# Ledger of designs, part 162: VHH binders against q9y6x5

Target 1, 379 residues: q9y6x5
Amino acid sequence: LPPKLLLVSFDGFRADYLKNYEFPHLQNFIKEGVLVEHVKNVFITKTFPNHYSIVTGLYEESHGIVANSMYDAVTKKHFSDSNDKDPFWWNEAVPIWVTNQLQENRSSAAAMWPGTDVPIHDTISSYFMNYNSSVSFEERLNNITMWLNNSNPPVTFATLYWEEPDASGHKYGPEDKENMSRVLKKIDDLIGDLVQRLKMLGLWENLNVIITSDHGMTQCSQDRLINLDSCIDHSYYTLIDLSPVAAILPKINRTEVYNKLKNCSPHMNVYLKEDIPNRFYYQHNDRIQPIILVADEGWTIVLNESSQKLGDHGYDNSLPSMHPFLAAHGPAFHKGYKHSTINIVDIYPMMCHILGLKPHPNNGTFGHTKCLLVDQWCI
Short names: E, the ipSAE of ESMFold2; O, the ipSAE of OpenDDE; V2, 0.75 times the mean of E and O plus 0.25 times the DockQ between their complexes.

## First folded at step 7 (VHH)

Design x6 (framework vhh_7zox_3)
Fold by ESMFold2-Fast, scan of step 7:
Structure x6 (fold): chain B 379 residues (1-379), chain A 124 residues (1-124)
Amino acid sequence: as target 1 above (379 residues)
Amino acid sequence: DVQLVESGGGLVQPGGSLRLSCVASGFTFSSYAMGWVRQAPGKGLEWVSDISRGGSTGYADSVKGRFAISRDNAKNTLYLQMNRLKPEDTAVYYCARSDFERWYSGETPYFDLAGQGTQVTVSS
């Protein structure tokens, strides 16, 4: 029987939520599986970039989804200029569902994972749902489980994406214990529904399931705003992305724009592209703009206006508040094993190993995840 | 000024169509998720549809298959094509902006800026 893997993402699930709230269903999942307490994501710590890093094993500069809003200096294309579904943006890497379909005669299935409704290298997920936020978790789960049980060639890789707790994290902020407790309890109930559905359909004992997330969340405030309009006029630059990492395309000399911005706020670092810290792995791509502004944790960059968001992400990937977790269960995984930390790019080569796929060149290190796996010698 | 200005509302017969427009000014339109929310007489705000920065769309179950949201970033304009209108669609329709990546249908719609609204009345 070919190995099968279901990859589930709950957007914006900060790692320390596991320690500060009760998750009876997730804890039962972990008890009979593995837990990685912290996953160090890639910079910038945003949804599209990190979801694509999970399935490619690449830093953002390598896979090309460098932000949720982008401009490509070579082709002069704008991401969000009428096509999230333009393959151009996604073609700098090969995601695992494409590898799964092309290396062996296998199918992939997707419920809303970023990129799965786009043909990438002329290959789209065998079964997929076009992104629609109004589609319930139950409908996404029903489609995924139907495809896992009723497909030829067999679905061996499936993905499932859910927008919470990210949406509520933005609205209420992660420090709103009352609202976040309600939201996180609903997430735990969805995990219970997932496990029950897989057991009911006879999938549970033979399916590898990974539950993870793309980033965390930090508290923001109207007391922590950086007004970009106070430092530079819009006539000097084109704004490609705003907050908490602003992407600046100068309309005049780059050094002149840099000099106007460099002392704008004590709570923001201003980098010329070549001066972006090497540890970010955020430099070698035409979609990374000539000047990047990086706000300090909890600070929001604005254009002469307030912000209603009480939580945000996108900040420095060294911050624990930006880190998600990874839990997994299934025949490939040990039972009751806890691991401290992996890099988010390590998930891809681990998944390729589980599925018997040859990984494309990537930035992950298989050795970092081998202790999770029953067929590997640890240390 | 940072503002959203809706237009295109009016009185229509059941089964008719309307196209709402929303012109954005004073901010970088392409950097924001946009949407439509409505308020029927005596009711609260109801999320109708959203469109992400990249063009991914969502719809309330009550309007799926009848309404289509779109955006034109070059014109800083958001649209809502409303087909097969029902009396139940009678409401003030508001154009709304969000600085979040995606709108979420399980919560009250996120917006940090809304327009003045445009009245849609579906009546025989």
Scores: ipSAE 0.005, ipTM 0.443, lowest interface PAE 10.6, mean pLDDT 89

Design x7 (framework vhh_7zox_3; at its last look DockQ between E and O 0.01; V2 from the best seeds 0.00; counts 0 for: pae E 15.3 > 2, placed apart)
Fold by ESMFold2-Fast, scan of step 7:
Structure x7 (fold): chain B 379 residues (1-379), chain A 124 residues (1-124)
Amino acid sequence: as target 1 above (379 residues)
Amino acid sequence: DVQLVESGGGLVQPGGSLRLSCVASGFTFSRYAMGWVRQAPGKGLEWVSDISSGGSTGYADSVKGRFAISRDNAKNTLYLQMNRLKPEDTAVYYCARSDFERWYSGETPYFDLAGQGTQVTVSS
């Protein structure tokens, strides 16, 4: 009977939501499992890059998904122009579902996790759903549980992705207590549905379940805008990504573009690629542009216009507002244990250990997650 | 002074076709992802389709295979070709500028600018 793992992501679930709102179903899950109060994600704190870091254990400069919009200087490909189904963008790393399928006679299943509907190194998840935001959580859960019970070779690794609370965090902002309370209660109810479904199907006692997220959310405002057009004419550069991390590809001398931008706003840091802080681990990839602009928390970079979005992410990964949490339950995990912090890249080697897989070289440290696991010594 | 002006709506019979247009002004149209959002009588807003600055397209399942989004950057114009129209397609259709491209990451198209809308009625 091989060990089984279900990895669940609620996009944009800021860690401190757990302290500011009531989650009766999630608290029951944690009571009999483990909680990591905050997870330090990778820079940039965007959905696509961090979801790929969770399943590869790599910094963005190493796995190649460096932003949600990308340009590759060597091949001259643009991410959106390539269609999101182009394996080129994903092939700089080996995600855990590929390793799971290739090391033993095992299957993987996926409900919408980023990258799972793309063949990576000629391997696609054994069972998967093509990405469609209109598909309900219930339908995703029904498919995942069906595949966990009715597969040969057995499904040992499964993923489930849900777009909330990120979508509502952008629309309302994390400080809108009324709207966020409603959204977060609905998510807690979905967690209750998940646990109940697994119990009903006889999966609960033998399945390891991880509930986590990719990033947090911070409040934005029309009073905190950086107008890029006030600093530099658009004819001098190609804009690859805008906010809150702008990726600038110069059409003229790089130094001239840098000089026009470097004193543009007191609420934005301007970096030549080689000057990007080492702590970001965001430098050594052809998809990282020659000039990167990083807005201060809550500031939005715009092109001579207003912004209606009230929440955003992508900011400095040292900010607590950008951090998600991790909760887990199952035979591999202690019961009732609380841990303060891990790095998001540490999740991959922990999952490999649970599944008995040999991890590919990665940036995670297994020692950081040892205290969560029943088969390990906690210092 | 940023504007989106929709046109091309009207009354059409089930199975018919309409082509919506949206003329943009006051911003560099070619740099933005654009989309269509609709609101049926008594319902909330529903995302219909989007197109990135580079031309990549996305569609809601309810319209996939029937609708086609396109853009003409030289004319600052966004189009929605609607084929095999159904009574349930009856709605006000809004042209919208997005500050997010469609991603698997769950980043929904957030429309930071929308036009005034054009009415589409599918009835016999």
Scores: ipSAE 0.000, ipTM 0.336, lowest interface PAE 13.3, mean pLDDT 89
Fold by ESMFold2, look of step 8:
Structure x7 (fold): chain B 379 residues (1-379), chain A 124 residues (1-124)
Amino acid sequence: as target 1 above (379 residues)
Amino acid sequence: DVQLVESGGGLVQPGGSLRLSCVASGFTFSRYAMGWVRQAPGKGLEWVSDISSGGSTGYADSVKGRFAISRDNAKNTLYLQMNRLKPEDTAVYYCARSDFERWYSGETPYFDLAGQGTQVTVSS
């Protein structure tokens, strides 16, 4: 009777929202489980890369999902919504649901987690929903709980993804207390619905549940724009990704493009690939372009237009505004325990331990999460 | 060298419908995400809707359920079907191209603006 785990992501849930807004349902969840107050995520602090880092335990350069928009110079492929299903992009790593369902008498289920509708290493999640943002949280939850209760072989690992508060964080900005209070109240109600459904189905006491996120959100402004067109003609480069980390593929000599950009703004760092800071672990993959531009927190790189975004993410992963939280409840976890910080790559080896899986080589450290677990010495 | 030519605007009564068209030239239309932005008198640009190269759609809350974006890659044409129009929908509507493909969730694509737009006026 193997242990079961449900991994839930609320996209763009900044860690300090827990202190600045009321979450009665989430606080009840935490009270009977564990909280990690800050999770240090991976650079760049974008959705696809960080969701794949959670389930592989790898830095972006190692798992190959290095941004939400990518180009591979060897194959000439672009990563897009028409190409995000191509296993080519995902095959540089083995996510936990693949490892899980290859075990005897196990299957995996997924409701919208990035990559779960792709046959990675010729293996797709045993049960899954194709990504569609119009599908309600209730429908996603209904499918997940149906699969957890009714599958043969049994579903032992399941994922559930939700687009909020990221979507509203972009629209309003994290400093809009009125709108974000309404948004975060609705999200707390969804967490309440999740817990209530698990209790009603008899899953609550024996299912391990992790509620986490991929990144935070910072405030943007029309007063904090970096106009790239003022520094360089479009004809000199191909733009693979724009903001807040621009990915630049030179059409002319790379040094010439670099020289046109290096003094474009005091609020932007310009890196040749070999000069990207080592602490980012963001260099050793062909999908990382020859030049990247990294905007300062709250600054937006634009071409020649204003930005409609009031909040954004993707910045330096040392910034507290980019950090999510992690909460967990279930038989594997202590009750009423708070922990200050882990790395997002540490989640993978912890999940492997809970499920009794041998982790693939990864960048996480199991020891960083030992204090969350009832079966481990906390030292 | 990008050219986007909007058409189909006009004066309609509240509750009426319009279909906007945008004919694209000067680039490989099928490779790009496309969208509609609008500008009400004296206001800034407001995102209305977008559609990826693969057909995935997004809508502003103010138009969701009333507007439908579509594309015909064979005709290099973007459409916006606008139903149950309200006075608040009065604006110049611009067809826009994004140099970026789709992001996953919650991100609005950056748009390059082209053309002069088409006026939509909803008046009782």
Scores: ipSAE 0.000, ipTM 0.272, lowest interface PAE 15.3, mean pLDDT 89
Fold by OpenDDE, look of step 8:
Structure x7 (fold): chain B 379 residues (1-379), chain A 124 residues (1-124)
Amino acid sequence: as target 1 above (379 residues)
Amino acid sequence: DVQLVESGGGLVQPGGSLRLSCVASGFTFSRYAMGWVRQAPGKGLEWVSDISSGGSTGYADSVKGRFAISRDNAKNTLYLQMNRLKPEDTAVYYCARSDFERWYSGETPYFDLAGQGTQVTVSS
């Protein structure tokens, strides 16, 4: 039988939730599989960029999804969560479901993974759901497992996306133990449902399953605000993205705008595009704006409005609070193995190996995941 | 000893067909992506085609629709079916094994082992 892989994302699942809360279903999943405790994600640590990095193995500057909100100065196009279906934004890379589907006797399926409802390189997943946050996890799971079990050509790669615990993390903040305990219990129950469904259908032993996330969550406060209006007149720039990484498009001389912002707050770093630190791999793309503001952990960039979020993400990708985890189970993976850390871009070459696909050029390192795989040497 | 041995080359007329074979030994053939490269007179090495361990295939634009790469893991053998051959296909064809790490990084060149080559000549 051809190898099969299901990639599952729980948005905003911070890695240390596994240490601070109880997950009986997920822990059982891990016990019979593998765990990577921390996954270093890409900068900016936002939803669209990181999900696309997982399935392309590329840094943001290379795959072109550089934020949840983008602007292209040449075409005057805008990208946002409410306007994300133009292939223009996605075509700078080839995601794994496209690669998989173009092979003989293979098809791909997706339940609301970012980019899966868009024709990329004139190819759209054979099976997919249009994004709709109102659709239950159960319905998404039912569709995915139906496609995995009964499709021709067979579905060999599938994605499943869920919006929690991100939404709740924003609402309550990650330090709210009472509310987050409730939320995370629900997530664990969903994982239980997933495992049960796979067992019922006879898929559990032969299906490779990866459970991961795109980013973590840090605590925010009304006492930690950076008000840009105090530093620069709004007429001097266009805001493309706001917090915690602001993308600034100057309407006047760039240097003048930079000079007005560079000392705005001791809790914010201001970069000209060419001066963005190399470690971010966030420079070589036209969609990155001329000036980038990066708030310190837990600080929020605002205009003349107060933030209602008690938690947020998008900060420096070296911060532990921004890191998700990865767990996996299936014939390709060891049992009872724990690994300390990998890069999020390393997931792509691993998935290509599992599926026997030729990878596109990518930024991942296959060697980082070898210890997770039963057919590889781990030294 | 790790080795690759090509066969099946020869002289054909334009529009003709050849099937190249490559037998691998000394390593676990089924674990590696394999490919074909060629070198024409006076030219450098050119990538022709490759195939993953799982059967995913790639082709150079110059041979797309004319060449087909395949493998038989049970026989440790790589194949290249060449149809509608052209004079510009004249070259020494080499069977090659991928470097394991470079393959999954998409890094090129990614071959670390090649055979002695087999001559393909397309001429009227």
Scores: ipSAE 0.316, ipTM 0.695, lowest interface PAE 0.9, mean pLDDT 95
ESMFold2 (binder alone), look of step 8: mean pLDDT 84; pTM 0.864

Design x8 (framework vhh_7zox_3)
Fold by ESMFold2-Fast, scan of step 7:
Structure x8 (fold): chain B 379 residues (1-379), chain A 124 residues (1-124)
Amino acid sequence: as target 1 above (379 residues)
Amino acid sequence: DVQLVESGGGLVQPGGSLRLSCVASGFTFSKYAMGWVRQAPGKGLEWVSDISSGGSTGYADSVKGRFAISRDNAKNTLYLQMNRLKPEDTAVYYCARSDFERWYSGETPYFDLAGQGTQVTVSS
């Protein structure tokens, strides 16, 4: 029987939540599986970019989803709601569900994972749900488990995405222990429901399950705002993305726009595209704008407006507050093993190994995840 | 600077219908995701529905199939058509602006409350 894998994401699940709150169901999952305490995500630390990095093993400059709002300088296309299902934006990489369907006779299933409702390289998941935030976790879980149990050809790769704790992280901020404890308890209960459903359907013992996230969350404040309108007039540039990484497309000379921005705030760094730090791997793509502004942790870039966000993400990927975790259970994984850190791009080649797929060229290093796997020699 | 002005609330019988409107000013309405949130007496804010700049919609499970959100970018106006109203729909309804498109990116919407709200009362 071919190996099977379910990849689950809880959006915005900061790694340090595991140390500050109780997760009885997740802890039971980890006791017979593995835990990676910190996953170093890619820059920028946003939902679409990092979800696509998980399933491609590529930095954002390589897979082309460089932000949640984008402009392509070559084609002059803007990534807006009307273009979110345009394959153009997703076609710079081959996600794992496409590779899974094109190698051997296999199916893929998806419940709301970013990009799975878009035909990529003329291939869409065999079973999928069009993105709709109002669809319950239970309905997503019911569809995924039905497809895992009743598909022909068999579903060997499945994805499940949930929007919390990101929404509550934005609303309350990650340091609001009272509100976040209620939200995180609900998520732990959903993990309990997931495990129970898989056990009741006879899937648990033969299914590899990965629970992870795309980024963390940091505390913001109305007292930590950078008013871009105080730096430069709207007539000099087109704004492609705002906060905490602003993407600036100049309407006048680039150097003139840069000079107006460079010394405007001590709480943001202003980069010409060529000067973006190499460690970000955020430079070599036409969708990365000529000038990028990077706010310091907890600072919000605004256009002469207040911000009521108490939490946000998108910041420097070296920040521990931006890091998610990874937990996994199943026949491919050791039991009771704890690992310190991997890169988010390492998840893709590991998943390809588990499924017996030949990975496309990627930025991950399989060696970083070997100690998690029963069929690998660690040292 | 940002203004959102809600209207269309009132007293209605269970099973009845109401249409809420929200007129926006002080920002480029067409560039923002918009939504409706409500607050019942003695309770916190509950997200009801949202709509992206391109027209993609989301609904809370409690209102799905009964409510319909829409927008008219030429008039800077957001609408909520409420059908088959229940006593538990009684609340102050606020229209709200999101800072950017989030649903297509998988980000959950975060809304700023900018209007005075409009009272909806479903008589028992």
Scores: ipSAE 0.000, ipTM 0.254, lowest interface PAE 15.7, mean pLDDT 88

Design x9 (framework vhh_7zox_3)
Fold by ESMFold2-Fast, scan of step 7:
Structure x9 (fold): chain B 379 residues (1-379), chain A 124 residues (1-124)
Amino acid sequence: as target 1 above (379 residues)
Amino acid sequence: DVQLVESGGGLVQPGGSLRLSCVASGFTFSHYAMGWVRQAPGKGLEWVSDISSGGSTGYADSVKGRFAISRDNAKNTLYLQMNRLKPEDTAVYYCARSDFERWYSGETPYFDLAGQGTQVTVSS
């Protein structure tokens, strides 16, 4: 009987929400499973890049989804998260559902994980839903559980994506305890629904379930704005991405654009591509622009205007506010075990091990997740 | 003075075509993602189409293959070409400035600025 894994993402679920709010359903899940308190994500700390890192085990410079808005200097193509259907953007890596389908004649199922509605290396998830934010969590859950029980070849890898608490984190900011408490309680109730549905269908005891997220959230303010128009005239560059990491494509000499930007604000760092800190692993890809601006935590880059956002992410991946968590339950996992920290790229080789797959070359380290697994030693 | 001014709405018969325009002023138009949202009588706001600063386009399933969004950065103007119009397309159409990443992750797109709207009525 092949092992099965369901990977669930709640977008923008900051790790320290677990310490500041009550999650009775999630706590019950963790009590009989494992918790990793912090997951160190990849830079930049955005939705598309980190979701693709989870399923490939690669840094963004290696998998090619380097932002939610991108420009490829070689092909001159533009990418946005509202128009993500071109396989070109996704083909620099092999995500786990492709590996799953190409090894041992297995099926994959996807309820809206980024990339799953795109053929990658001529392989699309066996079962998938086109991305549509209007589709309820219940409908996504209904489809995924139907596919887990009624497929040949068997669905052994399944994904489930949900947009909250990210949408509310942007709208209210993570420091709005009243609104965030309401949103997070709804998410906990959805986790309760998930567990109940799996138990009712006889899946719970034999299915490995991972609940995780791609990034956290930090508080923004009208008092923390960086006006890019005060630094440089818009005629000197093309803006590929704005905030909190601005991607600048110069229309004039790169050094001249850099000199206009480098000392404009004490609250952002300005990097020529080759000077981007090595610790970011954000340099070796044609989709990374010649100049990158990195705002300090809680600062928003704007174009001669106010910003309405009260929360944001994309900041330095060393910031705890940018970190999600990981919880897991199932036959592969210990019960009642807490672990402090793993890297988000470590999730891929762990999932490959659980599924019995040979991982593609990746930046993760299997040893970092050994203590979570019943068939492994922690040394 | 930051503003968006929509024009080009009107009455059209089913199967007809209409071209909406939106003139932007008071901000650097070429640096912003722009879009169209609509509100039918008695309904909420529905996202219709968007275009990034780099020219990448997105469309709601209800309008794919019928509508085309475009921009002219030299004229600070956003366009929506509407073909094969249906009675269901009847709505007030708003020009909006937006941040792309908020559209993907949110149930309700977050708009920094929207204009006054232009009425489109598809009827015979």
Scores: ipSAE 0.000, ipTM 0.382, lowest interface PAE 11.5, mean pLDDT 89

Design y1 (framework vhh_surovatamig_d1)
Fold by ESMFold2-Fast, scan of step 7:
Structure y1 (fold): chain B 379 residues (1-379), chain A 125 residues (1-125)
Amino acid sequence: as target 1 above (379 residues)
Amino acid sequence: EVQLVESGGGLVQPGGSLRLSCAASGFTFSDYAMSWVRQAPGKGLEWVATIKQSGSETDYVDSVKGRFTISRDNAKKSLYLQMNSLRAEDTAVYYCAAKYRWDTGFYEPTSFDYRGQGTLVTVSS
């Protein structure tokens, strides 16, 4: 019987929430499994980039999903949330479900993980659900568990994506303890439902389950806005992405645009592409624009408009507020083990090991996750 | 060609009611979360209400909860906003807006995929 893995993402689940709120169901999961307290994500700390990094083990400059809004200077194509199904955008990497299907004649299943409804290298997830935010967690879980039990070739890799607490984090901000408490309690109840469903179906003892997230959340304010229109006129550039990382395509000389932006606000850094800090691993891709603006934590870049976001992400990946966590349970994992930190790119080679797959070249280090696994020597 | 066409705006007395409509074309309406956003004279855009793709889940800015009701008809490709107990501060141009993904940038009024030309609502004695 081949090993099986279910990868679950709760979008925008900041690691620090685990210290400030009670999660009885998640704590029961962790008690008999493993917890990584902080996962250092990739820059930029956005949904599409980090979800694709989890399943490819690559930095954004290598896998090509460099933002939620992109422009490719070579082909002159545009990417957005409403135009995300062109395989061109996803083909710079091979996600784990493609590897799973091609190496061992196994099936993959997906409930709305980014990229799973797109044929990547002519391979689409064997079973998938088209994105629809109205589909309940229960319906997503019912489909995943049905596919895990009733598929030929067998489903050995399954993904489940849920939009909270990200949507509420944006609306209320992470400092709104009353509203965030309600949202996080609902998520903990969904984790309880997940475990109960797997136990009732006889899957719990033999299934590896990873619960993680793509990024955290930080508090924003109407008092912390950077008005880009006060820095530079729209006639000088095309805006590819806005906040908190602005992607600027100059219509005139790049140096002239840079000089207009460079000293406009003490709360953003302005980089020419070649000057982007090496630690971001955000330089070597045609979809990264000639000038990148990076707002300081909690600051929002606007175009002479207000922002109703009380929370946001996308900021510097060294910030603890941008970090998610990882919890796991199953036959591959130790019981009752806590680990401090891994890189988000380390998840991919760990998952390949659990599934018996040969990983594609990646930026992760398998050694960073060894202590989580029962079949590995930790020391 | 994507179009969102709002209608139903006008002048109403404080405490009155008004129903806005938005007719959508050029995209698969049932795949998009739909919202109403407004702009009061001399102010920026403000998100007011959202309805998810199926029509069962709704969300509102606190100032309109209990007074406004958002609804949709996927067969007619139409979005509605029933506005009750109107106040002077509700005076604004109301825009119909579409967003494919719920999970990213949702509560930023300028981040919507499509937005109509707007309909003016004036609440005055």
Scores: ipSAE 0.567, ipTM 0.823, lowest interface PAE 2.9, mean pLDDT 92

